# Ledger of designs, part 10: VH-VL binders against p42126

Target 1, 258 residues: p42126
Amino acid sequence: QRVLVEPDAGAGVAVMKFKNPPVNSLSLEFLTELVISLEKLENDKSFRGVILTSDRPGVFSAGLDLTEMCGRSPAHYAGYWKAVQELWLRLYQSNLVLVSAINGACPAGGCLVALTCDYRILADNPRYCIGLNETQLGIIAPFWLKDTLENTIGHRAAERALQLGLLFPPAEALQVGIVDQVVPEEQVQSTALSAIAQWMAIPDHARQLTKAMMRKATASRLVTQRDADVQNFVSFISKDSIQKSLQMYLERLKEEKG
Below, E stands for the ipSAE of ESMFold2; O stands for the ipSAE of OpenDDE; V2 stands for 0.75 times the mean of E and O plus 0.25 times the DockQ between their complexes.

## First folded at step 1 (VH-VL)

Design t6 (framework fv_traxivitug)
Fold by ESMFold2-Fast, scan of step 1:
Structure t6 (fold): chain C 258 residues (1-258), chain A 125 residues (1-125), chain B 107 residues (1-107)
Amino acid sequence: as target 1 above (258 residues)
Amino acid sequence: QVQLVESGGTLVQPGGSLRLSCAASGFTFSSYWMTWVRQAPGKGLEWVANIKQDGSEKYYVDSVRGRFTISRDNAKNSLFLQMNSLRPEDTAVYFCARAPYYDFRSGYYTEFDYWGQGTLVTVSS
Amino acid sequence: QSVLTQPPSVSVAPGKTARITCGGDNIGSKSVHWYQQKPGQAPILVVYDDSDRPSGIPERFSGSNSGNTATLTISRVEAGDEADYYCQVWDSSSDHVFGGGTKVTVL
């Protein structure tokens, strides 16, 4: 429903299209469907690579659903954060080649998904920015997401980007290294197919072991601290000051509409 | 309470330049994206340009790109549109408008909740 | 490039319901906003995000959006509702796109 999978078994590739209108927000249900869809592809030996994209251009994914993090119970926050951790762990450690074909805006949780991939292609449209902008909302990127960004663009660039909640337009995204290619929007899908074919030309055994070796330290930090990270998130988000800030932010947006 | 007042519209020769101003009051101007929308006589609405809260991002309709420049002065609660190389087809009432809802999903405000009364620009010899 | 199609005019009797359509490819996946403009006046936002109303707009104004058609519905129409109505969406290739407008005439 929220995830459309278009198989190309002859090429060993599936295209996974996000279809959670209006903007592919990572609701609890969408997170769950993404993990299930990935697991099905991992268990099907017909597929060696997956291209992640949005069903329609404009927004790749808007990121985490703030309504899952405000006005709810501590049990709900724990369940939501466990689902977020599960998606990141499953994507980051996937034995499949993952390529993100970013055909739209890619902030926050959208960038989380893109960062787990082996290769990132962004449409050359100045309206499509990518970055971890959590601080603009008064929340923080968890340590494992911070590590993922730092591994991709380096410590100095990551610190500035995370503290300021930067969203990079295409030229800056390419220069800082958060994306690997920037191409005309109409070429994103064909470029993704070309890129994934190049990665799939490498024997699976060697590629998979190298990926695991490169990502082990980052993934293991979360694996050994999953429950502590959940409790830290629940404690932080449940603070009266944080809940009041989020509530006031959502209320202000409603008031500003009138 | 929220008020937007445009000024600067006048008769200009083709190829000429003109600067429009919009004075904002009744809200925290620096917290909102602002836009210019125009309407040719007897025609519909056409978006012209957007500017982010801090002025860091600016977007234009293709027909004015390279000729028009949108800017703002948050200290003076003012929005501007500098129009160069004016053409007869730029003749229109120019409205400034406020976009209050930040769409986390697209990174843009999508609706315009308050509009000024407009200022008429006529480009003719 | 996105194009929004509106009927050029709609006629309605007082007390009846007017329906103004806004057609666009996959418009149901976009947020549609509606503006009312009376002669010599600035546009006024009457519906935003498909179906929400700003404060001060009567309940008679409502909206829907699905598939390829968004609709502004004005129930129990009054003479004062006579105006031009515009739909609007954000589109990555065209930024903000307005429909051509619909003149509502109350007979």
Scores: ipSAE 0.000, ipTM 0.443, lowest interface PAE 12.6, mean pLDDT 88

Design t7 (framework fv_traxivitug)
Fold by ESMFold2-Fast, scan of step 1:
Structure t7 (fold): chain C 258 residues (1-258), chain A 121 residues (1-121), chain B 107 residues (1-107)
Amino acid sequence: as target 1 above (258 residues)
Amino acid sequence: QVQLVESGGTLVQPGGSLRLSCAASGFTFSDYWMTWVRQAPGKGLEWVANIKQDGSEKYYVDSVRGRFTISRDNAKNSLFLQMNSLRPEDTAVYFCARDYPLYGESYFDYWGQGTLVTVSS
Amino acid sequence: QSVLTQPPSVSVAPGKTARITCGGDNIGSKSVHWYQQKPGQAPILVVYYDSDRPSGIPERFSGSNSGNTATLTISRVEAGDEADYYCQVWDSSSDYVFGGGTKVTVL
């Protein structure tokens, strides 16, 4: 099991802990378990909110699993990207209050998960950066993820961040608005519990309808062109130059870990 | 069920050659890096070589580099180790193992039972 | 070369705690994996990424890794835990490195 769900006593809240070692990479299996876990919580009337965090501090999620995007078939890339789209759509449009308790590094796909939440708390550790760094890997953030970041931090900040593949350390993350709070690491969990309680104080019908209204245009833009986005991803990732770049990046990561 | 079955181990003269095979079943073989690990009689485990999912990257322990070649046939779910210029110190049980080297870190979640290679005159 | 150091043997009474150490320069900056091997059998993974357990491995098995020492801890030891235990890391200069192994004897 890659996802641990712990109910919070008496609060109507569950804590969803990522446990996909070594770095909570968004493998096809992990993506599938995340969606199933979220669906179970949405279908259980006992829960109104979910806190997303890593079971281990250090890495919230390193993002997309590069081994799902390199050395595979076009059919595999299509299936993988459909799973990524499904996770984003399910999280972004969830009727539950979602709070990310970011107790570790949060690049690329990790930032995708964090950006779907209603509120983001980041541990004050200079090693825990957050951002969409796809361009540093020679790939690009899809338009729906670009829209999500742009809606959060504004057009110019998003353009600079996306083109340069910026990862924001905690102080800069708070300044640019990609996170809502920065707190000492040992306070992340308690801060998340406090934050989610504030959101859950609002009657569900009004909160849920407002969230849906605010997020409908962004979500619908992907819904109406899911297949086209999949084809674009498969075509791009399958290019020999991109495959070579990903292979080189994986080799670089192997060298850096020793 | 994941199964890895090694074969090919036998007695070989110093300077000789031998090819080991590993038959994989119960998982999508082409999705995993594969590894050979050896164990000399009464000694510990020593990594020998690993190979990427598509066969494009191969790595070896220094003592076998240039003498051993790791390869795979994804259509047949098979892993191979071609051993040339064998030395007495290559005497060991050779294990086939499945691994997932992400960010330079990996663990071997399934192992075969091993095949014994003896290099002696 | 090098450089994971394990004690060659550890003796423990049933129901007590066994601790197997794996020493290495700055090993706390690496991920340590642990394997159990019984005579005539293939190794099996018992702890990975310092402290995680595969499904099917009892909660009695735990791990830690800090500074220059990683430790595999087996609580409430049973006769069936008698085996050789190996630590393993990845190192840029030597790729995969195994410790020399520790024979755990129960009784």
Scores: ipSAE 0.000, ipTM 0.403, lowest interface PAE 15.1, mean pLDDT 88

Design t8 (framework fv_traxivitug)
Fold by ESMFold2-Fast, scan of step 1:
Structure t8 (fold): chain C 258 residues (1-258), chain A 122 residues (1-122), chain B 107 residues (1-107)
Amino acid sequence: as target 1 above (258 residues)
Amino acid sequence: QVQLVESGGTLVQPGGSLRLSCAASGFTFSSYWMTWVRQAPGKGLEWVANIKQDGSEKYYVDSVRGRFTISRDNAKNSLFLQMNSLRPEDTAVYFCASGRIYEYGFDAFDIWGQGTLVTVSS
Amino acid sequence: QSVLTQPPSVSVAPGKTARITCGGDNIGSKSVHWYQQKPGQAPILVVYDDSDRPSGIPERFSGSNSGNTATLTISRVEAGDEADYYCQVWDSSTYHVFGGGTKVTVL
């Protein structure tokens, strides 16, 4: 099991812990378990909020699983990308309060998950950075993820961050507004519990309708063109130059691990 | 063969300076975080400094901050520790070590050199 | 501030189990690494991320970490296991912190 769900008795909160070693990469199986776990919590009247964190500190999530995007068929790439879109849509539009307790590095797809949340808390560890660094691998963040970042930190900051593939260390992450709070690593969990309690103090009907109103335009832009976005991804990722770059990166990672 | 070899350790007067070197071979040095760990005679291990793969991030134990500077030369597969304003309490065997192979972090020390002895005394 | 407490020494008979503790506030929320050091030699990583073993380390070395105590367990102890053992964690305020070390004697 790649997702551990720990209910917090009496608080109406569940803690969802990522456990997909070594680095919580968003493999097809992990994406599927995340969506199923979220849906179970959404359908359980006992829960009003979810804290997302890693089972072990160090890496919140390394992001997309590059082995799902290299050396495979176009049909596989299409299925993978549809799963990525499904996770983002389900998290971004969830009626539950979502708080990310970022107890580790949060690049690329990890940042995608964090950005869907209502509130982000990052451990004050200089080795834990957050950002959309796809351009450093010759890959492009999809328009809906670009929109999510832009909505969070503003157009100019987002353009600079995306073009340069920036990863923000904790102090810079707080200053640019990609995270809401930076605290000592030992306090991340307790801070997340305090934050989610504040959000859950708001009546659900008003909070949920406001969230939907604020996020509808961004979500709808993907919903109306999911198939076109899948086709664009498959076309892009299948290019020989991109496949070669990904293969080289994967070989480098393999050499690092032995 | 994976190897780290330290050099430069010697007797130095208090207030003096010394530069330690560590030569790496048998692995892709430029892909690893590198660290210095010291051990005073008959005492335990004490972490001293870390440096990121590209040299962009450097971290120090409080007692050496402002006096020691960690650096690396990836073209020469070499790690350095420049030690200034040396004190008797800096007397120790200095070990060069690489981080655990881990794309987004460095927590454990995988590969160790044999160490080089620095003695700060009159 | 993060301080890691280890017993200064542990004695164990051959073939029995040695347990070395590493105490620290909320250490169960951190990743703990363990090193073996023999006289005149460099340390060797024997357990990382609480319970994982590097290639070449015998399966009789294991680790656990919960609450305020991490433990290195050496089962079926051999004479060659006699050494100093150090625990180590990452701490956001003090960076890498080592325990004081435990001398394991095989009698």
Scores: ipSAE 0.000, ipTM 0.412, lowest interface PAE 16.3, mean pLDDT 88

Design t9 (framework fv_traxivitug)
Fold by ESMFold2-Fast, scan of step 1:
Structure t9 (fold): chain C 258 residues (1-258), chain A 125 residues (1-125), chain B 107 residues (1-107)
Amino acid sequence: as target 1 above (258 residues)
Amino acid sequence: QVQLVESGGTLVQPGGSLRLSCAASGFTFSNYWMTWVRQAPGKGLEWVANIKQDGSEKYYVDSVRGRFTISRDNAKNSLFLQMNSLRPEDTAVYFCARLGYDIFTGYKPEYFDYWGQGTLVTVSS
Amino acid sequence: QSVLTQPPSVSVAPGKTARITCGGDNIGSKSVHWYQQKPGQAPILVVYDDSDRPSGIPERFSGSNSGNTATLTISRVEAGDEADYYCQVWDSSSDYVFGGGTKVTVL
């Protein structure tokens, strides 16, 4: 099991802990378990909010699993990207209050997950960065993720961040607005519990309709062109130059683990 | 809680040898580049050597190349510096330090985020 | 081979602002990191990547870097800030380069 759910039905909150060693990479299996876990909580009237965090501090999520994107078939890339789209759509449009308690590094796909949340809390540790660093790997963030970042930090900041593949350390993350609070690491969970309680104080019907209204245009843009986005991803990722870049990066990560 | 504890510093004669050790705890040692930085009495900081996560790459300041050897034992969370042909100018407090390398971001380390207390090496007749 | 130049000493009155400079050719194109060292103690990182602070470092510490000069600024100086301060860059030809250090004295 890659997702641990610690329920507090009396409070209406569940803590969803990522446990996909070594770095909570968004493998196909982990993506699937995340969606299933979220759907179970959404279908249980006992829960109104979810705190997303890592079981082990140090890494929230390293992002997309590069082994799902390198040395595989086009059919595999298509299936993987459909799973990534599904996770983003389900999280971004969730009827639950989502708070990310970022107790570790949060690059690329980790930032994708954090950006879907209603509120983000980052531990004050210089090693815990957040950002969409795809361009540093020679790849690009999809338009729907670009839109999500732009909605959060504004057009110019998003353009600079995406073109340069910036990863924001805690002080800069707070300054640019990609996170809402920066607190000592030992206070991340208690801060998340306090934040989610404030959001859950709002009646569900009004909060959910407002969230849907604010996010509908961004979500619909992907919904209307999911297949085209999959084909664009498959075509792009299959390029020889991209495959070589990803292979080199995977070899580097393998050396670091050895 | 990240902790680095050096040991092995002592008085040695010129031309002698000494092995320094650093015990690491509170983090995944095998995920980080590790380094030795020294400080001569009353002087500034000088980088000495660094070693890649798996020990496959080692780099040295020119003045110690061929005389010092950096190594690590990831199973024991330990960093070492073997010092041979010691000279009076090698007299310094030797600090074990972690380079701010993060496998999750993929960027090369450029700064020293955690330091040990240091161990004093005196090379004198 | 890169060389970083720091003033040997800076004196500042309590509650005032201390500024410690680090000079280097085109240093604004590099990331500058700053360490505080008190007598008999290990250095600690106080500013990294020009202007970022590690957890536990007071807001009074800030950094900037442009052109040929990087600066560590300590506002509302306290007696406990008395220490030696070192700047540092990474360079592909020289690896890790430290400045000579600046002794900050709080009078």
Scores: ipSAE 0.000, ipTM 0.391, lowest interface PAE 14.7, mean pLDDT 88

## First folded at step 4 (VH-VL)

Design b3a (framework fv_bebtelovimab; at its last look DockQ between E and O 0.01; V2 from the best seeds 0.00; counts 0 for: pae E 18.7 > 2, placed apart)
Fold by ESMFold2, look of step 4:
Structure b3a (fold): chain C 258 residues (1-258), chain A 123 residues (1-123), chain B 109 residues (1-109)
Amino acid sequence: as target 1 above (258 residues)
Amino acid sequence: QITLKESGPTLVKPTQTLTLTCTFSGFSLSTRGVGVGWLRQPPGKALEWLALIYWNDDKRYSPSLKSRLTISKDTSKNQVVLKMTNIDPVDTATYYCAHRGYKYGLWSYFDYWGQGTLVTVSS
Amino acid sequence: QSALTQPASVSGSPGQSITISCTATSSDVGGYNYVSWYQQHPGKAPKLMIFEVSDRPSGISNRFSGSKSGNTASLTISGLQAEDEADYYCSSYTSSTYVFGGGTKLTVL
């Protein structure tokens, strides 16, 4: 099981822990388990909020699984990207309060997950970071993820961060506004519980309608363009130059472990 | 238009606690990303950062002075207070409060400063 | 004990260009950090001139420019004017700490 759910139904909160060794990469299997686990919690009236966190030391999520995007058929790329879109849509539009307890490195697809949440708490460890560093790999963030970052930190900061592929250490993450709090590692879980309680103090119906209103335009842009976004991804990732770059990067990762 | 002004005693004795108040206008500490910092400058010497408080009540302190500093805010009064314990003659300086910039980029800076208040430690 | 080293003084004549350096002595300070530059006339509060290495706040003359190479940031003032005579400080932010350089006194001859 790649997703561990620790319920506290009396408090109305569940903790969803990422356990996809070694670094919580967003493989197709892990994406599937995340969606299933979220759906189960959303359909259970005992729960009003979820804390997303990691069971892996030092990493929240390393992001998209490059092995799903390299050396595969176009049909596989299409299915993979649709799974990525599905996770983002389900998280972004969830009627649950979502709080990210970011207890490790949070690049790329990890940041994708964190940005869907209502509130983000990052551990104060200089080795941890958060951001969308896709351009460092020669990849561009999809428009709906760019929109999400822009909505969070503003146009100019998002524009600069995406072009440069910036990863923000804790102090800088707080300053730019990509996270809402930075606390010592040992306080991340208790801070997440305090934060989610504040959000849950708001009447559910009013809170949920307000969230839906604020997020409707961004979500609708993907929903109305979903097939085109998939085909754009498949076309891009299938280019020989991109496949060669991904192969070389994967070879570097193998050599660093050998 | 953002303005900040420091107030507090101008003369203190060694071992006392220095309390400085920053009163500001033109922004709110309820605004996401906003912070107020304290800095000082001994006569003829370089600037030194002391402390910072954010809109979400997160606090940061200079590592060398952390044991002596306490920063707090009163958002309804547009005030930030710095307390420094066990004052010593080496703490004689002009003390500034400053606004942590509204973000145009990825790194923090102090874009609006108070006029400063000189605090002299006797002996 | 500043981790940022600036020359104690620089001088130039009106119309010339001058450059003030700011060198980080620790890799932690020079890593992901961007630098800012402040101008301070005698008896006055510091004024932000450059942030994020090279960006200018609105109202700051384009005669002021900033750059960074490795662990060294530079402030360049072109078309030097008498009013530019002041102290100049660099600063950086890393690991929840603000660090200021020792300052550079610019004299316009």
Scores: ipSAE 0.000, ipTM 0.400, lowest interface PAE 18.7, mean pLDDT 87
Fold by OpenDDE, look of step 4:
Structure b3a (fold): chain C 258 residues (1-258), chain A 123 residues (1-123), chain B 109 residues (1-109)
Amino acid sequence: as target 1 above (258 residues)
Amino acid sequence: QITLKESGPTLVKPTQTLTLTCTFSGFSLSTRGVGVGWLRQPPGKALEWLALIYWNDDKRYSPSLKSRLTISKDTSKNQVVLKMTNIDPVDTATYYCAHRGYKYGLWSYFDYWGQGTLVTVSS
Amino acid sequence: QSALTQPASVSGSPGQSITISCTATSSDVGGYNYVSWYQQHPGKAPKLMIFEVSDRPSGISNRFSGSKSGNTASLTISGLQAEDEADYYCSSYTSSTYVFGGGTKLTVL
C-alpha cells in the first residue's frame, strides 16, 4: 500500500499519507492508488476535507517517476501521462477541501500535487524546496500545470520560475506565494488541521461552486485537449535526444545513491 | 488476539432501558482510528448496525434508532456501553459488538466480532 | 438511505463456483467502493470475508473473491466446499452509516 488513509473522526477529515519509497515518486501504481483513494473519499459524504502529506518526513514527493518515461514503449508513455492527467484533474477539481502538509522536498510532480490543493503549508527546513524544475531536465511543463502555477503566484513570477526551473526554499516559497504558511516541522500537521477547519467552516455548496468557477477554465481546457496533450507528451518524450538525456540523468542518480 | 465479549441482561421488559457492555482485549480505544460498533440480528433476520464510537469519543448512530441509543466508552477498562431506551418486543435480537479499525487503510467494515448475546424482550 | 439487495438463496455442488450478488438500490453511489462481505454459520458471529469490494483479510481463503460492476457487487466462491454452507451478508458504508443486505443462504448440495 503506497497511500495510507487515516480518518479524523468527528472532524470530517481524512489524512492521506504518501508511502511510496524511496522518495514518493509518482509511479503509475502510485498515481493509480492516489486517484482511487481520493475517489473513495469523494464518494463518502462523511468527509469534507483531506490533508495530503508524506508518511515519512524528508520528502513529500520527488515528482514524476523518470523510469516511467525512459526506455519504454510509446504506449506506456501515453498510459503514464493519462494517469498524470487524471490525478491532476481529480485533485484540481475535487469538491473536497484539500490541504497539503508539506513535510519534505516537493519538486516537480510533488509540486504539481501541492498546487492542486486549496492551501499549502511547508515545513521550515532549508532542505525542503518546492517548485517546478522541469526545464532543468529539458522537460517542458504542460500548459495545464503552467496555468496552475500562474494562478497561484501570478504570471510574471510563474514565467520566471518555470523558465529557470526554480526550487524555492521555505522563506522564498512563502514570499513568492507558492505556499501559504511556513511553520516549524513539528507544527506542520497541527497547522494543517487548523487550516482545513477554517476552510470547512464555509458552506460546502458555496465553496465548491466558487472553486469550480475559479478552476473551470484550466480544467476544461485540458479535458478538451486531453488526447492532444498526450500525443504531444509522447512525441516529445520519445525523442532520441530526450531519452538519452533522461538515461544519463538516471545513471547519475544511481551513482549518487550508491 | 483481538477479542470482544458482550454482557448484560438476557431478558428485558417492554418500556425498560437495555444496557449492554462490550469488553474487549487485544486493542485500545485510545489508538487513533479505532472504533467499536454495536450491531444486532433478530432471529432469522438480517444484520443491522446500531452505533459506533471512536477513539476520540465521536459517535455515530443508526438514523432510525438514534433517538433511543446512547453509546459510551471507558478506555481505561476497555469497555463500550450501549443503552437503548423504550425497549419493545421487536427489539428481541442477538446483539454484537465489533471492532472497527483501519489497519488495512480502510474503515468501512468490522473485522472482529463478539459472539453476541441474545436479548429477549418479554412482559 | 440506500438498500442492498441480495438473492435469498444460492446453491452449488462441491468443487463448483458460485456467485452472490449485492445490488444497491437507487442512484446513490456513495460508498460504492466500501463494500464488505460477511460469512455467518448458524449460531455463530459474522466473519469478515471481503472488504473494499475485493480485498481479502489475512487468513481468508483465496477461494473467496469480490468484484463490482456498476451498482452490483459480487462475492465469488470457487472450489465450493461443504464448510462454505452459511449465510452471507454484504455491507456498505456511506454517509457515516453502515447498511446490510438481506443475506443469502448458500447451500452446498
Scores: ipSAE 0.022, ipTM 0.511, lowest interface PAE 7.7, mean pLDDT 91
ESMFold2 (binder alone), look of step 4: mean pLDDT 88; pTM 0.919

